# Ledger of designs, part 18: VH-VL binders against Pyroglutamyl-peptidase 1 (Pgpep1)

Target 1, 209 residues: Pyroglutamyl-peptidase 1 (Pgpep1), of Rattus norvegicus (Rat) (q76ic5)
Amino acid sequence: MEQPRKAVVVTGFGPFGEHAVNASWIAVQELEKLGLGDSVDLHVYEIPVEYQTVQRLIPALWEKHSPQLVVHVGVSGMATTVTLEKCGHNKGYKGLDNCRFCPGSQCCVEDGPESIDSIIDMDAVCKRVTTLGLDVSVTISQDAGRYLCDFTYYTSLYRGRGRSAFVHVPPLGKPYNADQLGRALRAIIEEMLGVLEQAEGDISCCHQL
Short names: E, the ipSAE of ESMFold2; O, the ipSAE of OpenDDE; V2, 0.75 times the mean of E and O plus 0.25 times the DockQ between their complexes.

## First folded at step 7 (VH-VL; framework fv_durvalumab)

Design uc1 (from ub1 with heavy chain Y103D G104Y G106Y Y109L; at its last look DockQ between E and O 0.66; V2 from the best seeds 0.00; counts 0 for: pae E 7.2 > 2)
Fold by OpenDDE, look of step 7:
Order: sequence, then structure tokens, then C-alpha cells
Structure uc1 (fold): chain C 209 residues (1-209), chain A 120 residues (1-120), chain B 108 residues (1-108)
Amino acid sequence: as target 1 above (209 residues)
Amino acid sequence: EVQLVESGGGLVQPGGSLRLSCAASGFTFSDYWMSWVRQAPGKGLEWVANINQDGSEKYYVDSVKGRFTISRDNAKNSLYLQMNSLRAEDTAVYYCAREVDYDYWYFDLWGQGTLVTVSS
Amino acid sequence: EIVLTQSPGTLSLSPGERATLSCRASQSVSNSWLAWYQQKPGQAPRLLIYDASSRATGIPDRFSGSGSGTDFTLTISRLEPEDFAVYYCQQYGSTPYTFGQGTKVEIK
């Protein structure tokens, strides 16, 4: 019996400010071209840099696809490496989005936890990806900032009970091109899925004892 | 029957106030984002404001910010639009509309509209 | 905001003819989140198409939508007498939600 394909949702952000092209969305498009293998049902979405859109879309995506993993990709102007974010934060959102909106409460989820960690062992993912010998450097971060990236990440962590990841990519061409970023995302997500599978297996074994 | 029914429109002077109501029936009102959309006479459609399921989030078009307030009473299956400091350019048929927020964010249900005329 | 420009402003056709309506966005509409509405005089808008190409429930198959990015099209393959109305496109890929100015399909 062909195991039903498990869904993975991957998002990138649309234009921001004067930047007509967002490296995160370009990277996700390259990932879409590459695919995640035949066992994964990959869904990709472009997300505007808007709090309102994120608040509505992200929960809807979780409900629609019941994904095993949601991966959000964003760009960091300061990044020189692909960065795996370990933790999302609920408060401190003061920056205005593309629509000049900001949450009045400056928080993502009212009465939500201060922070949420991904259930994915990002350190393990980072190590595994590094071992693959890609031409892309991968690093770990505990803080995705206090803007739409972290807002999106926290939303998914909250809705998905930690089954989410956020990946920051450098600007396109600085230092990596679209193809490199796409390949990096593929490798990262594949390793994430591997780590998740192992973790679930370990839990199942512990419950049988 | 699934329907929206607007009320409260009328003639007001510039600077005046008016409160619109929208009564929902035939569906679980509290599950949906709701919007007001207006249409000036002989003109196109303009989104005015929306509100989430529990009223904790409200958004407005820039031209009405500070003057209009959207609200809802889920116990009464009702949507409201308080309009203050009305201007001539606010003259329009005002529609309440249901947003499809599960998969899509378009308007799948509309009321018949209520006319607001701002004139001296 | 995303500005939607519809063309032509007025389309004069006869029953049985094909109607092609254009909606152009000032910037790319995310995920092709574009809807089409029909409005008859004295009535509220009616949803026709969502997600650029999906027909709403109860909409006849003579209505079809296509397009992506900045260019979208509504096609009525064979105009029926009841199809003479104003048609609006609307994007919901970015806030604020915005409508086109409308295309009037009238009887020639």
C-alpha cells in the first residue's frame, strides 16, 4: 500500500520596501522546482509582508493541509549564511508592515507563551546538512527578530504545536544564488523530516516499553 | 437561508454620524471574518473595514481611519459600522460581506446594501 | 495598495458572443488570489470566480477565469441575456483588499 504522501508547506515572503524581489520567495520557488521527493506533497505559498495576512493565512494553511511540517523562509539583510531559527517569540512587534499596520498589542497571540521552541532538533539538522558538503553555510539562531519573520514563525509554532521551522536566507547573490538557496532549502527540509521521523520513532519505542 | 441584511442607512449632514447594522442568518456568524464594502453612486466597489471572529482585530481603509468603527455582536449575529464625522465622499451604498477565511479571502456572501447619503 | 485596472470600460456585445474582460494589477497578486464578481443594477455583487480560475458554487461553466501575476482574464464563452452586467475583479493577496473599477458588459 503506497504510504499516503505527507504534506509539507513552505512559504516565502513577497516584496518588502523597495525590494521588488524577495530572496526568500525566490529560494522557495527553486525548491518547488527541485521538489522534496515522491513521498512528500509539497505546497508553496508567497506571503505578503503583512501582519493581517499572516494572522489569517498561516492558521488556514495548517487547517487546509494538515502538514507534517511547515517551513517559513525569510530574508535577512544582515545574514551571510542560511540560518535555522530555534525559537519564536510572542511579544515585541512594533514595526509597521507594508500596509503600515502593527498589532495593537504588539504580540502575536494574546495570552500565548512568551516563546515557543521548535520540536525539530535544529542543531542536529545543522550538523547533518553541514556534513553533506553543500556550498552553502548553515548556522543556528535563537532569535528571528521582532518583525514579520518571527511573527510568522511564532504563529506556526503555536498552531502546529512546534512542528514548524523558520529559515533565514541571505539576500540573493550575497553570497548565494537562487539555485544554491533552493538546494540548501531542499537539503535542510529533508534533514528536518528525517529528524522528525527519528524522534517519533523513539517516542513510539518508549511507549511500548 | 443564508443571508445578510443591512440597515441604518439614511440622509445625514456633513459632520454627522450614522450607525449601520448587518444581521446575519443561516450560518455560524462567529466563524467568519466580516467586512463592510461600499459603492458610491455610479462608481466601483471599495473595501472599508473588516473584523475577525471575536472582534479582537479590526482593519480599515485609510480614508475612514479615526472616523469609522467596525464592531460585532456574535450573540446577536450582528455586524456594525459606526460612522462619525461623515463627509460627502462617504456617500455610498454600504454592503456587509462575509469573508471566506478558511481557504480563500474573497466575499462569498453579500447583503442587499443600505444607502448612506451625506449632503447639506 | 494594489491597484487593479480593468479593460475595457465598456464592452458592447450581442447574446451568443464571447466576452473577454481584462484585469491588470499594479503589482503581482500573491498566489493568484483574485476574484471576479458580477453586479446587476440595484443588486449586490455576486461572486463568480475565486483564485483566478475557480468557479464559485452555482456559477455556469460559460464563466471562466485565467491568469497569474499581474494579468487576469474573465471569459464568458457565450453571453446569455442575464450576463449583461458590470464585472469587478478583486485581489485578496494583499491588504487592503482592492477592486477594479469595473467593466460594463452591455447589449449591442
Scores: ipSAE 0.017, ipTM 0.608, lowest interface PAE 6.1, mean pLDDT 92
Fold by ESMFold2, look of step 7:
Structure uc1 (fold): chain C 209 residues (1-209), chain A 120 residues (1-120), chain B 108 residues (1-108)
Amino acid sequence: as target 1 above (209 residues)
Amino acid sequence: EVQLVESGGGLVQPGGSLRLSCAASGFTFSDYWMSWVRQAPGKGLEWVANINQDGSEKYYVDSVKGRFTISRDNAKNSLYLQMNSLRAEDTAVYYCAREVDYDYWYFDLWGQGTLVTVSS
Amino acid sequence: EIVLTQSPGTLSLSPGERATLSCRASQSVSNSWLAWYQQKPGQAPRLLIYDASSRATGIPDRFSGSGSGTDFTLTISRLEPEDFAVYYCQQYGSTPYTFGQGTKVEIK
């Protein structure tokens, strides 16, 4: 009667530009300390800010873990809230990465869809998390910014058939500390899993004869 | 018997070309990323290039870009390195190496190597 | 690219002694994706440790790895005669893959 543990992969980014200490990876490390409960097998990874590495690593993580959900966490220097990204975009990747590369095609997947929505209802997750009364503010966005964050998100959505999410966090201390961000990520991911589980349960139980 | 066997090394003048081959046996070759790693005489190891399972992705160290081409033929269980515009600094023993499945980019199986000497 | 610097360059020890080999990265190695190889004269390298601390199949318990970030260590708890060789670390957290320059462990 005991179900096998669900695999969840969560990533943060390594150093780049002005982010020698990347808030996203720090937040993911705090999440790892907290865990996602006894029913979830949590795996965390630090992603280098490199297009070629993302292109190889993201598919490999999906293959290795067969996860129920992959959540990518990135830092936004302009953000003052924790932001849930609704979708990833295929094109417009002109900025150079840490290795001074960008995709020759300027897209994540040649001839792929212009945009891929997460199957996670981000509006529902945001509403549920806000009801919890956390000490961080959570908002929604439809544009992850056409750099490694959005590139990673689209790649993961494409490979994972939409079972991925992206969460932007502000820099550490502006305004949230590591502990606040880690607890916010835990709450957000727990609600994402709940939304997924409810949707799957409804499909399984609701057949109109 | 799981093994990798390199061939095609030899003496070449600067600017010349060689094609290295690596024959794989005892495992499902098409399931693995494959690499070439070289070692100059009396020196350490240097990763040269790798290629994914179906050959759709290829990566190179900067010093060989535009001169070397990695390829594979899964029907023949073979890995290749086409080496053009050879330079003295390309002199090395060239190893064929298997990357592990799903654990990324370290090498659990090596051939015995083939020596490439580039000299006037 | 990530430069790996191994120390010492040469380690002269007797059988039965403990060997401690260091590998220092020029920047943090993502996910501790760091491997150790042994190479004996005239032979191909042999994988010892992967992911900083995981022992490869068939490698004796006397070999252990540790470390994270920029600092990694290979320890051989009791040197055997067959352990006198050159040892290389290799990072795979970022492209290109890079190796350290090697540490030679030789008989004192």
Scores: ipSAE 0.069, ipTM 0.673, lowest interface PAE 7.2, mean pLDDT 87
ESMFold2 (binder alone), look of step 7: mean pLDDT 92; pTM 0.922

Design uc2 (from ub1 with heavy chain E57Y Y103E G104S G106A; at its last look DockQ between E and O 0.67; V2 from the best seeds 0.00; counts 0 for: pae E 4.7 > 2)
Fold by OpenDDE, look of step 9:
Structure uc2 (fold): chain C 209 residues (1-209), chain A 120 residues (1-120), chain B 108 residues (1-108)
Amino acid sequence: as target 1 above (209 residues)
Amino acid sequence: EVQLVESGGGLVQPGGSLRLSCAASGFTFSDYWMSWVRQAPGKGLEWVANINQDGSYKYYVDSVKGRFTISRDNAKNSLYLQMNSLRAEDTAVYYCAREVDYESWAFDYWGQGTLVTVSS
Amino acid sequence: EIVLTQSPGTLSLSPGERATLSCRASQSVSNSWLAWYQQKPGQAPRLLIYDASSRATGIPDRFSGSGSGTDFTLTISRLEPEDFAVYYCQQYGSTPYTFGQGTKVEIK
């Protein structure tokens, strides 16, 4: 019986401001070319830098695909490493999106928790990926900022009960090219899936005792 | 059967106000984003505004910002468009439309429209 | 905003012929979030295609959509008498949502 393929959703952001090309979307497209193996049904989406789109699309993706994991990728202009975000925040969104809009409440979810941690052990993921000896450096962060990246992350964390990740990538060529970023994302996501599987196995064993 | 029925259109003077209503039936109204789309006589279609399920988010085309307010009453299965400071260029048939669910936001159902004429 | 330009403005054809309508976007439409509508005189628009190539419920198979990025096409494989109408493309990949100016398919 062919084990049903588990769905993984990965998103990148579209153009922002004067930037016609967003490194996050390029990286996700490279990931799509590489794939995540035959056991994973990979779905990729480009997210416009708009609060409305995030508010609508992210919940819809969770509903449509019932994914085991949703990974969001964004670009950080200041980053020199691929960064795994551990936590999403609900409040403080004052920046205007591409439509010159920001939430009136400056929050993602009304009466939602102040912050949500991913259930993925990002430290473990970072260590495992580093051990693989990729030509990309990976680091950890507790704060994805207070703009569309964190807004998106928190939305998924909230909807997916923590089964989400956010990965910041540097701009293209500074220092990594598209291929390097794609390979990095693949490795990171594979390790994330491994960590999630282990966590679920541990819970199942505890309930049988 | 899904039905959308607009009302409230009419003749108004420039600077006047009008409130449009859309009565929805045949589906769970509160589960859908709703839009207003307008069409000037003999012209194409223009998206005007939309609203999410609970009314917490509202978006507008630039030309109506500060003048128009979209709202909804889910208990009454109704969508509204309050139009203030009306201009001649606002003359159009106004349609209420349901946005498709999930990640597709096309308009799958439309009302028959209500005509708004702004003229001195 | 994303500007959609449709071509041709008018398409004159006979029943049974193939119709090809084009919609070009000023910038790439995210995830191919493009729809096609049919509008007959005195009627509201009707959704034909969504997500560039997905046929809406109840739409005949003679209607098909294709394309990605900035270039999209609606094809009517064999025109029926009831297909003579105005067709609009619309993007919902970015706010504000925008429509093309329309293509009129008329009987030759």
Scores: ipSAE 0.558, ipTM 0.848, lowest interface PAE 1.4, mean pLDDT 94
Fold by ESMFold2, look of step 9:
Structure uc2 (fold): chain C 209 residues (1-209), chain A 120 residues (1-120), chain B 108 residues (1-108)
Amino acid sequence: as target 1 above (209 residues)
Amino acid sequence: EVQLVESGGGLVQPGGSLRLSCAASGFTFSDYWMSWVRQAPGKGLEWVANINQDGSYKYYVDSVKGRFTISRDNAKNSLYLQMNSLRAEDTAVYYCAREVDYESWAFDYWGQGTLVTVSS
Amino acid sequence: EIVLTQSPGTLSLSPGERATLSCRASQSVSNSWLAWYQQKPGQAPRLLIYDASSRATGIPDRFSGSGSGTDFTLTISRLEPEDFAVYYCQQYGSTPYTFGQGTKVEIK
């Protein structure tokens, strides 16, 4: 009762291109079944692969839930590991979405920073998760591409003052099944929350004037 | 009491233009996304366009893109639809509708509609 | 673009009977962001159900919605005289927003 339950929002992507079933949404649905424990209110959403929907939905999620953390999950077709993305990038969005649209400005926020780092120490999270001995390999990246994944990530970092993360998963069965991905997401997000709690504690302990 | 009142409909020839207006009252207009939805006589509903709170986002159904422009004036609590290069298939009753942002994006309030007839 | 197909086109029933209206989407509707509207002649549509199953303010509990993915249902448990109207489903899971073609519920 002393600390209210934390709101955490986790998103996956809907179908796109040749991918009728998106591993990221399947993994998020498995995470929802597992939950994040009694101290966390978990909210999940499927994001259509559409720039305009991202532009409306991401701000709405931040406003509706006032979340402590927003985690976006996307699929990387050639990946064989689960990847933690360190930052999002503002420019270079030329690929057409499911509605055959791309931003005229080719950027997420006109005159916004070229990149925004998450406030989450992804190196620390990766090390802590790896120590758990999961059946899933976790790696780190600084380049989520220049399509809906990175567009979503940057938008969320901008609106959430850096309290956002992006996790890439490989396609189902290449090599991980849905259950493995769901358990990996749970472990990753629990460690992200732990890293955030330590950072918040350090700041409040300082209480400098 | 939430109220939406459309005006500006009428008869126009193909290729012509009309400007529709919607006067809003009974709520904080600038807090809401707004839409135009149309209904051809005896037919179903078609979403036409929407606009966010400050007008920085505008989206259109493909059949009107490049011909219609949605806009708003929050100081006057008014929504607009500029319709250019009108075609016979644009003939419809046009409704102003409010979208519910943070809870749902359905249309919870509608105006009475204004009839646009495009006929040669 | 998501196409919504409603069935049946017309439903002829008497007051007191149960009405079941179907809405099928051409692809999955993200987050079950689907609404149902009622429209009477000469009137604007009225929101009944949003997010597939939530009743709008002031809507009687005889109206209920269910479904997810591609298949959605509006149920009117016991028809009242004022319920004879046209009903539309509408998705807002992806742009453009789209409506079904309507189901007319008429008195037998």
Scores: ipSAE 0.311, ipTM 0.747, lowest interface PAE 4.7, mean pLDDT 88
ESMFold2, look of step 7: ipSAE 0.253; ipTM 0.735
ESMFold2 (binder alone), look of step 7: mean pLDDT 93; pTM 0.941
OpenDDE, look of step 7: ipSAE 0.522; ipTM 0.835
ESMFold2 (binder alone), look of step 9: mean pLDDT 92; pTM 0.934

Design uc3 (from ub1 with heavy chain Y103E, light chain S54D S94Y; at its last look DockQ between E and O 0.64; V2 from the best seeds 0.00; counts 0 for: pae O 7.5 > 2)
Fold by ESMFold2, look of step 7:
Structure uc3 (fold): chain C 209 residues (1-209), chain A 120 residues (1-120), chain B 108 residues (1-108)
Amino acid sequence: as target 1 above (209 residues)
Amino acid sequence: EVQLVESGGGLVQPGGSLRLSCAASGFTFSDYWMSWVRQAPGKGLEWVANINQDGSEKYYVDSVKGRFTISRDNAKNSLYLQMNSLRAEDTAVYYCAREVDYEGWGFDYWGQGTLVTVSS
Amino acid sequence: EIVLTQSPGTLSLSPGERATLSCRASQSVSNSWLAWYQQKPGQAPRLLIYDASDRATGIPDRFSGSGSGTDFTLTISRLEPEDFAVYYCQQYGYTPYTFGQGTKVEIK
C-alpha cells in the first residue's frame, strides 16, 4: 500500500580550532528545516572534529539507518562556491584533531585502497543542479584536503560501498547565507538521489542470480 | 549469548606490572570496538581505553597514557590490558565492555570485572 | 573533557514512588549522545538508556530518559524493589568518554 520511505543521513561538523560555529552544521540544520519531502526520512548529525568519533560514528550511522545515501558536509575556509567531492583518500592524515590525535598509521583503513570514488556521478549532479538556476554556484573537486573532511569521506565511502558524497560549503556570508546553503544542499541531495535510483534500477535488472 | 570474562587481576606493589585478559564469546568479536572501564572501590566509573576492530587504533584516558597498553587477539577472541608502572590510584575493578555501534552507543555488555589492588 | 555532575547524590524513596535523577554536563553534549546505566552491589553496570531517551533492549518502560544540551534526566515512573541501585550517566559525544559520579537510589 504505502511505499517505504528512503533513509538519508546528512552530517555537518562541529567546532574546530578557535571557531565556535561551523558553517557546515548550520547549513545541515537549515536543510533539516526544509526536509527532503514525504518519501525521505532525513537524519542529521553534528560530527565532532575527532578521528575516534568519525571511526565509530560513520559505520554506526550506516548500520543504524541502512541509508540509501550518506552526505557529509564540511566547511572550506578558502572556498567561495559549493563543491562536490568526487573521491576520498586513504592516506596522508597528519593533522591533529580537537583531542590532539591523529591516526598512527596516517590512514583511514590499513591496507585499504588508495582512493575510493563515489558511485554518484558528480559531474551529472553538478550540471543538473546548475540548470535549476539556484543562487548558489556549484563546482567539483577530487581533493577534500587530507583532514577530517577527507577522512570522514573515505571512511563513509569504504563502509557504504561508494554510496556517499561530500559537499564543501564556504563560510557563512562569504558569499552565501545559511538559507541559501540549506536550499542548495536540498537541491543537490535531491539530484543525487535521482541519479542513484537510475543506477540501482540498472543494477537491479541483473540482481539475484 | 554474549559473554565477557575478565581475568588477571590481583595484588601488586606500586611500580609493578599486571596483564588483564578478557575472553569474549557469543558474538563476532572482530566486528566490535572494545573498552576497558574501571571502578575504584566505593567510587564511580572511569573509561580507561578502547581499541578498534583490527587493533590499528587505540585510545587512552590521559592518566594511563604511556603506562597502559590495550591489545586484542581476534583469533583467540581476547582483549588485553598491559598495565605497567602501577600506582595506588589504579586500584579498581576493571571491566571489559563491548561498544555497540548499532541499537546502542553505550557499553551494552560488560564482564563481571577483575580486581586490581596496588598496595605496598 | 566533559564533566558530568549528577544530582542528588542519594535519593531515598519507597517502592511505588517516582524517581527523578539529574545529570548536568559542563558543556553541550552533541546529538544528545548520553547513556544511563544501573549498577547493583557486586555487579557490572547495565545499560538502560542511550541517546538520552532510547531504551536499551529488554529495559522496562518505567525507565525513561529525556534532555538535551547540558541537562539530562532519568525517570523511574514507579520504583520496584529491584530498582534500588546506583545510576550513572555517561556521555559519548566527546573524547574522552566520561561518567557522572552516580546517584544512589535507596529504600527510605
Scores: ipSAE 0.055, ipTM 0.658, lowest interface PAE 7.1, mean pLDDT 87
Fold by OpenDDE, look of step 7:
Parts: C-alpha cells; sequence; structure tokens
Structure uc3 (fold): chain C 209 residues (1-209), chain A 120 residues (1-120), chain B 108 residues (1-108)
C-alpha cells in the first residue's frame, strides 16, 4: 500500500527593499527542483514581505495542505551561515513592511503566548546536517528578529502547534550560491522530517508502556 | 447559497459622504476576509479595501486612504464602507466580495454592486 | 504596486474558436496569487481561475489557466456564445491587489 504522501509546505519571501531578488525564494525554487523524495508532497510558495499577506495566507496554507511540516525561509543580510531558528516571538513588530504597514498592536496573535518553540529538535538537525559534510555551514538561533520573518514563523508555530521551522539564508552569493542553498534546504528539511519521525515514535512507545 | 447584497449607493456632490453596506448570507461571514472592489463606468476593476475576520486589520488602496473606512459587523453579517470627502474619480459601481482561503485565493463571490455617482 | 498588462485589448472570435488571453506582470508573481475573472455586461465579475491554473467551482473545462513568473495565460479551448465577455487577471499576493485592464472577447 503506497503510504500516502505527507505534505510539506515551504515558503520564501518576495522582493524586499533594494533586493529585487530575495535569496530565500531563490533557495526555495532550487529546493523545488531537487524535491524531497517520492514520499513527500512538496508545496512551495512565494510570500510577499507584508504583514497582511502573512496573516491571511499562512493560516490558509495550514488548512489547505494539512502539512506535517511548514518550513519558512528568509534572508538575513547579516548572516554568513544557514541558520535554524528555534523560537518565534509574538510581540515587538514595529518595522514597516513593503506596504509601509505594521500591526497596530505590534503583535502577531492577540493574547497569544509570548514565544513558541518549534517541536523540532533543531540542535539535532544542525548536528545531523553538519555530519553530512555539506559545503554550507549551519547554525542555530533563538531569535529570528522582529520583522516579517519572525512574524511568519510565529504564525506557523501558533497554527501548526509547533510543527514549523524557519531557516535564514545569507544573501545570494554571500557566500553561497543558489544551488548550495537549495541543497542545504533539502538536507535540512530531510533531517527535520527524520527528527520528527523519531520523536513521534518515542512518544508512541512511551504511551504503550 | 452564498449571497452578497450591496446597498447605499446614490448621487452625491463632491466633498459629500456616503455609507455603503453589504449584507452577507449563506456562509459563516466571520470566517472570511472581505473586500470592496469598484469599477468606474466603462473601466476596469480596482480593489479598494479589505478587512480581516474580526476587523482588527484593515487595508486600503492609496487613493482612498484617509477618506474611506471599511468595517464589519459580524453579528449582522454586514460589511460597510464609509466614504467621506468623495471625489468625481470615486464614481463607480462598488462591489463587495468574499476573499477565499484554504482551497485557494481570490474573490469567489461578489454582490451585484451599488452605483456611486459623485457629481456637481 | 504590481501592474498587470493584459493583451490583446480586444479579441474578436467566432464560436467554436480557441481564445488565448495574456496577462503580464510588472514583476514576478507566484502562481498562487494569480486569478482570472469573467465579467459580462451589467454583471459582477465571476471567478474563473485561481492559483494561476485551478478552476473555480462550476467553471467549465474549456477554461484553463497557465503560466508562471511574469507571464500568465487564460485559454478558452472552444468558445461558447456565453463566453463573450471581458476577462480580467488579478494578483492578490501583493497589496494593493491589482487587476489587469481587461481583455474583451467579442463575437466576430
Amino acid sequence: as target 1 above (209 residues)
Amino acid sequence: EVQLVESGGGLVQPGGSLRLSCAASGFTFSDYWMSWVRQAPGKGLEWVANINQDGSEKYYVDSVKGRFTISRDNAKNSLYLQMNSLRAEDTAVYYCAREVDYEGWGFDYWGQGTLVTVSS
Amino acid sequence: EIVLTQSPGTLSLSPGERATLSCRASQSVSNSWLAWYQQKPGQAPRLLIYDASDRATGIPDRFSGSGSGTDFTLTISRLEPEDFAVYYCQQYGYTPYTFGQGTKVEIK
């Protein structure tokens, strides 16, 4: 019986500021070309750098695909490594988006938790990916900032009950090219899925005892 | 059956005000983003404003910012557009439209529209 | 804002013919954020296609959407008499949401 393909949603951001091409979206497109294997139904989306769009579309993506995992990819101008974010935050959003807008409350979810951790063991993912010997360095972060990246991340963490990840990538070519970033994303997501599977297995075993 | 019915259109002088209403039925109104879209006579479509499920987020096209206010009353299944400082260029048929999510996006249901004419 | 340019402005065809309508975006738009509408005289627009290629509920198979990036196409494989109308593309990913100027499909 062909195991039903589980959906994975991956997003990247559209243009922002002076960046006509967002490295995150390029990376996601490369991932799409590579795929995540036959057992995964991969859906990719470009998301504009807009609070309204994120607020509307991210929950809708969760509902539409019922994914086992949603991975958001963003660019960090200061990053020199691919960074796995461990935690999303609810408050502090003051920066204006591409529409010159920010939430009046400066919050993502009204009366939501201050922060939400991903249920994915990002440390384990980082270690596993590093062991693969990719030509891309991977690091861990506890704070994705207080802009659209973290806003998006928190939204998914909230809607998906922690079944989300956020990956920051460096600007394209600084130091990694599109192909490298795509391969990195693939490896990272595959390891994430592995870690999630192990965690679910462990829980199932504990409940049988 | 999903229905949207606009009302409140009419003739107004420049600088005047008008309030449009949209009565929704046949679906859980509070679950959807709602939009106003207008169409000048013989012209194309222009998005005007939208509002999220609980009214906490509102967005406008630049040309109406500061003059128009979108609102909703979920208890009454109603969408509103308060239009102040009306200009000749605001003359249009105004449609309320439901924004789809989950299965896809777009405006899947439209009202019949209500005509707003701004003329001296 | 994203500008959507539709072409041609008018398409004159006969029933049974194939109609091909173009929508070009001023910048790349995700397929997920592209829709097509039909509008008949005196009526509200009707959603035809969403997500660039998915047919809305109740839309006949003769309507199809395709494209990516900046170039999108609506195709009517065999025009029916009721298909003569104005067609609009729209993006709903970037605010303000914007429409193309429309393509009129008229009977030859």
Scores: ipSAE 0.014, ipTM 0.564, lowest interface PAE 7.5, mean pLDDT 92
ESMFold2 (binder alone), look of step 7: mean pLDDT 92; pTM 0.941

